# Miniprotein binders against b1l550: the designs that were tried, part 48

Target 1, 279 residues: b1l550
Amino acid sequence: MRLPEELLERARDIHSEAPSHRIKLDRVGSFGLKVPVEFKGFLLLAEADVWVSLPEGRRGVDLSRQVEAIYELSNPPKDPFSLCREAAISLLEKLNYADSSGVSIRFDAPLQDGESLKYYGVEISSIASDEIINKIRVEILGMTACPCTAELIRAYKSSEIAATHTQRSLGILEVSTKAEHPDPDKLASIIERAMSSPLRTYTKRPDEGGLVIRSLSNARLAEDVVREMIHLFLEEFGHLPEDTHILAAVRSMESVHMHDIYAERSFSLDEIRKEISSH

## First folded at step 22 (miniprotein)

Design lk46
Fold by OpenDDE base, fold request of step 24:
Structure lk46 (fold): chain B 279 residues (1-279), chain A 99 residues (1-99)
Amino acid sequence: as target 1 above (279 residues)
Amino acid sequence: SREEYLEYRKLLLEAFKLIREAMKLLREGNPEEALRLLEKAFELAQRAFELAEDDPFTQLALWLMAQIRELQAEAYKKLGDKERAKELKEEARELEEEL
């Protein structure tokens, strides 16, 4: 039974009531929305989270207005970077009781791999208050070859190319900045270049062999990968504001062990520059 | 292929345009004209779906088809055809379940 529209208009605005406990909430919103985006010419369906802060004197958020705000901006589909920023701003305008807002958009980003497409994970976010903070997280799989096992085999067989175990490794770069969102393809490229080799969507036997040989020739510890990611990031994105925060991480899905190897470094650009200059 | 994708993109963008126009017409109290546009939009989205080979592109087309069915249901509801509105809403649900 749809309640008569007239009854809905007469219903008390429960959301505007005083709460039983006067406590501010940091984030109240709708999570797991589906929204269309245009990413580098690709029309994609993304998952979106939208939220605002809730003041201590208000019981609830008008969630319908939040959903409306992002959908109004999503047709026609636009780039997820602009969508995040514009939606975050729009949320503050539409919900005047909020002092902060945020939008997060998640999707698998297509990346050209020869004649095929491979995908990497992207999460693009913007948080609006008195300032706008843009965040991007990129996750892409690559391959690592273990230098320790390679050294053991080298010592035993004296081969030019030492055999070693290889594993898939997930590289992660997360960047939070007051500047525009960094290009996720560039971030993905940094991750792939930091690993022993990229992954391919489809490999024939010769191609697979070549990929493995390349990895063996570029054996890297998880620690090496993270350090290389940081190095490459500084070369490409060293122009970002000094207060830009970065997380560089790798999770190696070990083939010889039942556990994964994980390494990370969190830093600001200012902090890491000081660290490097001190050596 | 690149050509197939460009056609896919063209079809969807045209469908999105028609949806925007239909939503405007619905707000203006013209559900009949809105339905005509939505029918065309659905056909375009369906053609895009048929062209889609990869999951991400298939998903977007299916999602758009579902959204169109929901808007059609709303339009029929405004016209007083509750039965047709219910059918279309069920079709929208079925499409969403394929996502």
Scores: ipSAE 0.597, ipTM 0.859, lowest interface PAE 0.7, mean pLDDT 89
Fold by ESMFold2, look of step 22:
Structure lk46 (fold): chain B 279 residues (1-279), chain A 99 residues (1-99)
Amino acid sequence: as target 1 above (279 residues)
Amino acid sequence: SREEYLEYRKLLLEAFKLIREAMKLLREGNPEEALRLLEKAFELAQRAFELAEDDPFTQLALWLMAQIRELQAEAYKKLGDKERAKELKEEARELEEEL
């Protein structure tokens, strides 16, 4: 059944009314929107969430205006960081009852891998109020080689055999800062360099041998990978504001175990510097 | 591979441009010319879909084809052809489901 369009003129604007219970809401929005972006020359389909705060005196959000804020900015496709920030600002302009807004954009970032592409996960956010807070999470797979098993094999056959189990490990860096988003390729590079070896989409036997040799010569515990990620992060991004918050983590899909190993550390730049300088 | 991606990118950017122009024409009350542009945009997106080598590129082309069908449906609705509009909305939904 289709109702007459003339009714739109007479219907109450439910969203602008006061609610029965005057309770503010932190995030009211549209989640799972598809949006085109351009990332480093690649046109990609990203997934976006948009939201605003809702004051205690307003019953609902104008959802169409909220969605409009990001789609108006998405053609022609633009880089996802600009889209994210500009859409968050546009939300506050279009929905002037809100005191904060947010936009998240998720995509798989392509990375050249020989003649092929490989992909790593990126999620960015911008939260706008009287200031803008930017968040980025990068996830990329690498290879780790177990040093405990390597030592056992060495002891069994002296030092003539360099062998151990290897497995895929997912590295994670998440950064929340008042500065602009860190470059996700640099975050991905930090994660890969912290691993025993990178993963490749396609390897020929000579290259495959090289990856295995690299991983065996650089055996690391999941804990070591997290520590190395933090070290490398501080070298490259230690200039960020002192209240910048970081999470570094690894989930290792251990080939000889029935379960994953997980290691994680969160910190602010101020906190970690004090910790390191005390040693 | 790089050469094929550059052609894919060229096709999609032109499709995005035609979509922007078609949306302007729809706002201006010219759905007939909008449909002409949208038909060309769909052909370009379909050619890009056929060129795509990796899933992310097929996903974008497929999504754009669905968006074009939605705009075509809107244009036919403005012309009073509700049957064609319904067909195009269903096609857009089917394309979206493949994502």
Scores: ipSAE 0.764, ipTM 0.930, lowest interface PAE 0.8, mean pLDDT 88
Fold by OpenDDE base, fold request of step 24:
Structure lk46 (fold): chain B 279 residues (1-279), chain A 99 residues (1-99)
Amino acid sequence: as target 1 above (279 residues)
Amino acid sequence: SREEYLEYRKLLLEAFKLIREAMKLLREGNPEEALRLLEKAFELAQRAFELAEDDPFTQLALWLMAQIRELQAEAYKKLGDKERAKELKEEARELEEEL
């Protein structure tokens, strides 16, 4: 039932009313929107969050305007990096009472794996205020081989190639910078190279054997993986601003234990450079 | 295949174009012409859906089909055909549930 237009004119603008408590809110918006994007030539459906700050003197945000802002920019589909930045800016322009805005876009990014596609998780975001901060989070699964068990077996059997257990491991890189978003494929590559081996979508038996052997030759602790990710990140992205913030993490889904192993380091580029130079 | 994807992409981009034009027509108060474009857009999206093999591509096609049905429902509502608008909105819901 459409309410008569006459009733809409008589309705109070609830959003513009003074709140019962004059408290600023940092984020008010719509979460879990579906938006089309074009990522490296692929048309994909992504999940998006859009928000703005709410001043202490305003009761609510007009959420419909926020949704309109991102959808207007989403047809035709565009790259998620530009979409995040442009939508964040547009939100501030459309909602002039807000001093900050943000957009986050999440999807599984296709990555070529031989003749097939594999996917890794991506979250691209931009926060606009007096400045624009770009954030990207990449998650990709790989494989780790345990060096401790390998050493134990080597000591016991004196084998040239020590058998060890392998685990699926989730590698995470999150970057927040005033520069442009880092290339997520490069971040995914860093994570995969930091692990014992990548995962493959399709393996023939000989290829599977080779993958396992490679993992055994590159046995790494979760701690080793994180340190290697940081090292490789600095080599590839050392040109980013010094105030760029990074989270490097790995979660290993242990096969011999009922619990997962987790390791992380959060740092700024200036901080980590000082740390490495001091050794 | 790469060829199938290129065709899929072509179909969807054309559908997106028609949707933009239809939305403009709806804003301009021309729901009849908007419906014609939306019908064509739906056919294109459906063909794209049939070409899609992977979940991400299937989902986008389904989502677009649902969006088109919602816009069609809006157009019929503007024309005063509430029954048809309700049917199309239900079809949109059914498509969204498959996502």
Scores: ipSAE 0.599, ipTM 0.859, lowest interface PAE 0.7, mean pLDDT 89
Fold by ESMFold2, fold request of step 24:
Structure lk46 (fold): chain B 279 residues (1-279), chain A 99 residues (1-99)
Amino acid sequence: as target 1 above (279 residues)
Amino acid sequence: SREEYLEYRKLLLEAFKLIREAMKLLREGNPEEALRLLEKAFELAQRAFELAEDDPFTQLALWLMAQIRELQAEAYKKLGDKERAKELKEEARELEEEL
């Protein structure tokens, strides 16, 4: 049996009602959407989150309109920076009750690595209100060598090629700014240069030997990698607005210490400059 | 290799274009012509999938194949062929599970 058409017409619009408890919500949205993007000539499948703020007087959000805001902008595929910004603006336009909106886009970004590709993690976000805050997080695996072990081997003087244990380290740079997103390839490069040796997806005999040698020549503590990341970041991105916020971190994995080693520093550009200038 | 990637990219961009055109035809009430475009788009996405060198490229091609099946299901639903529409939605789900 089907329902009378009058009952169907009288069905409530649940989302526009007032809730039982008038409490605003900061983020209401659809998370884990699949969207195509174009990044530096590569077509990729990314994962996206979209959200808006919800005022205390509104019970729910129209999730179909949220999803529409990003998908209508995703064909033809476009760069994820434009997609984030434009979708965040479209969310505020389509859902005019919201004070703010946000879009995050995550994917593994390809880098040329000889004849093959390697990948690093990227998350690009834009948060829109009366202004736009741009956020980017880059994560890249590299190899580090322990300077304590390298010093012990040097002391024995039995090897012309210094040997130490090597370990995978995850380097992280996260930047929040009112300016354009920093180029993620440059952020990845900063992380790689701060480490002893990058992790490679493919090594022939000559490439494998080169990777091992570089990690031994650039042995660094996780703390020193974070300091070097900050130094290199300031050299390249010190021009960003003074209230730009940065997190720099390293997690060293599967070390001889039987646990992960972690170092991090967060700062604004004005904070770090005052700190450095006081020495 | 770079040459293989450029062919992959060319195939997918054409598939995306055909999808845009098919979606417009569906909105305009022309599901039969939309189906013709979607069949071609699916062939292009399949060829891109076969060229894919790395997991990220296989995943995009598979995802696009699934999206094309969803649009084909929508077209058949507008034509009143509910059995074919159901079959295509199930195939779309199967393709997404391979991701």
Scores: ipSAE 0.795, ipTM 0.939, lowest interface PAE 0.6, mean pLDDT 83
Fold by OpenDDE base, fold request of step 24:
Structure lk46 (fold): chain B 279 residues (1-279), chain A 99 residues (1-99)
Amino acid sequence: as target 1 above (279 residues)
Amino acid sequence: SREEYLEYRKLLLEAFKLIREAMKLLREGNPEEALRLLEKAFELAQRAFELAEDDPFTQLALWLMAQIRELQAEAYKKLGDKERAKELKEEARELEEEL
């Protein structure tokens, strides 16, 4: 039964009422929406979160308007970078009581790997207030070879190339900037290049052997991988604003131990440049 | 294959276009014409689903099919056909459960 429109007009606007406790909320929104996007020519279904701030004098947010704002911008499907920025701005325009808004879009990004596709995790976000902050997080699996075991075997057998155990490692780069979103494929490439070797979807036996040999030649600690990620990031993205914030991290899923190894560094471009110049 | 993906993309983009037009017609009070466009959109999305080999592409096609069924249900509600609207909503739910 549709309630008669006349009854709807008589109903109190609960959202516009004064709250029992006059407290500002930082984020109120809808999480886990499904939205179509076009990422580098690929049509994908992504998961999205949309939110706004709520002033102390307002009881609730018009959640339906938030959902409408992102869906209006999602047909036809567009790139997730523009969708995040435009939706964040649109939320502030549609919900004039909010002083800030945000949009986050998550999906598995396709990456060409020979004749097949591999995928890596992406989260693209934009936060609008007095300024717009763009955030991107990339996660990709690679392979690491242990240099410690390799050195022990080398010392024992006097071999040029020593066998060592290998493990899957998750590399993470998170970038927050007032500039445009960094290219996630470039970020994924940095992570893969910082690892001992990339993972491949399809390995023929000769290719598998080559991948293992490459990993042995590039044996790296989790700490080495993080430092290499930072180094490669500075080479590729050193042109970003000095206040750009970066998280570089690695989680190594150890094959010899029951626990994982984790390493990270959080920094601004200004801070890390000062650190490097001081040595 | 690249060719199969291009066809998949073409089908879905046309379906998205028809959905936009159907939504406009629904707002204008023309549910009958909206239903004709939505049926075409569903056929296109179904063909795209049949071409999809990878999970991400399958999921998008299924999601779009579900969205079309929901819009069809809305159109039938405007026409006063509550039974058909209920059936289409159930079909939409079944498609969403496959996601």
Scores: ipSAE 0.584, ipTM 0.854, lowest interface PAE 0.8, mean pLDDT 89

Design lk46
Fold by ESMFold2, fold request of step 24:
Structure lk46 (fold): chain B 279 residues (1-279), chain A 99 residues (1-99)
Amino acid sequence: as target 1 above (279 residues)
Amino acid sequence: SREEYLEYRKLLLEAFKLIREAMKLLREGNPEEALRLLEKAFELAQRAFELAEDDPFTQLALWLMAQIRELQAEAYKKLGDKERAKELKEEARELEEEL
């Protein structure tokens, strides 16, 4: 049912009233918006969340202004990092009662894989207040080979037979920093290099053998994949601010186990450097 | 192929441009001219949809087709044709649900 326009003019502005319980809210927003972006020459449909803080004296947020803040900036399509940051700033300007704003943009990023494209998950966020904090999460599938099973087979079948179970594993790097977002392709590369072998979109029989051989020669525990991701991350991004926060994780979809294996470590750059230097 | 993607991209960028122009015309109270641009934009988006080989590219083209139908519905509503506006809005919803 649509109400007459003149009735809407007479109605209370519910959102600008004081609430019955004066409690500040950290995130009030519109989630699951579809927006176009351009990522490294590719036009993609992304999913966006937008939000603001809501002070204790304001009952509700102007939701149409929130949606307007990102859609005004989405045509022509632009790179998702600029869209994210600019929308967060615009959101804070349009909703001047808010102390902070945030925008998250999620999409599947294409990555050239021989003659085909493969895709990995990207979520970009910018949170604006008196400063801007940038967050990026990258998820990419790879292949891991179990070193425990490899050692058991070596011990039982002689050194001339190299075998173990292999499985798909999801690697995760999440970075929160005051600097610009790290390049997601570099984060994806770090994850793939930390694993036993990359996962290919199309593999011919000779290529399959090479991937399996690489996996067997580079068998790693999930824990050591996480450690390798951290090592490689520090080589590439150790220059970021000291209070940069990182989460590195692997979820392994074990081929011979009933359940997934999971390993994770979160740290600040300052924290991890102290830890490494103490050994 | 890369050649097909470059054509896909060209078609969509032109469609986005026509949509920007149509939205301006709607704000200026010129729904007739906006509809002319939106029909052209829909044809371009539909051609891009037919070229798309990967799911992400089909999803974007499909979404854009839905957005164009919503704008067409808005234009017909401004012209007083509520039946056409309703039909286009339902088509937009159906396109969105295929995503």
Scores: ipSAE 0.773, ipTM 0.933, lowest interface PAE 0.7, mean pLDDT 86

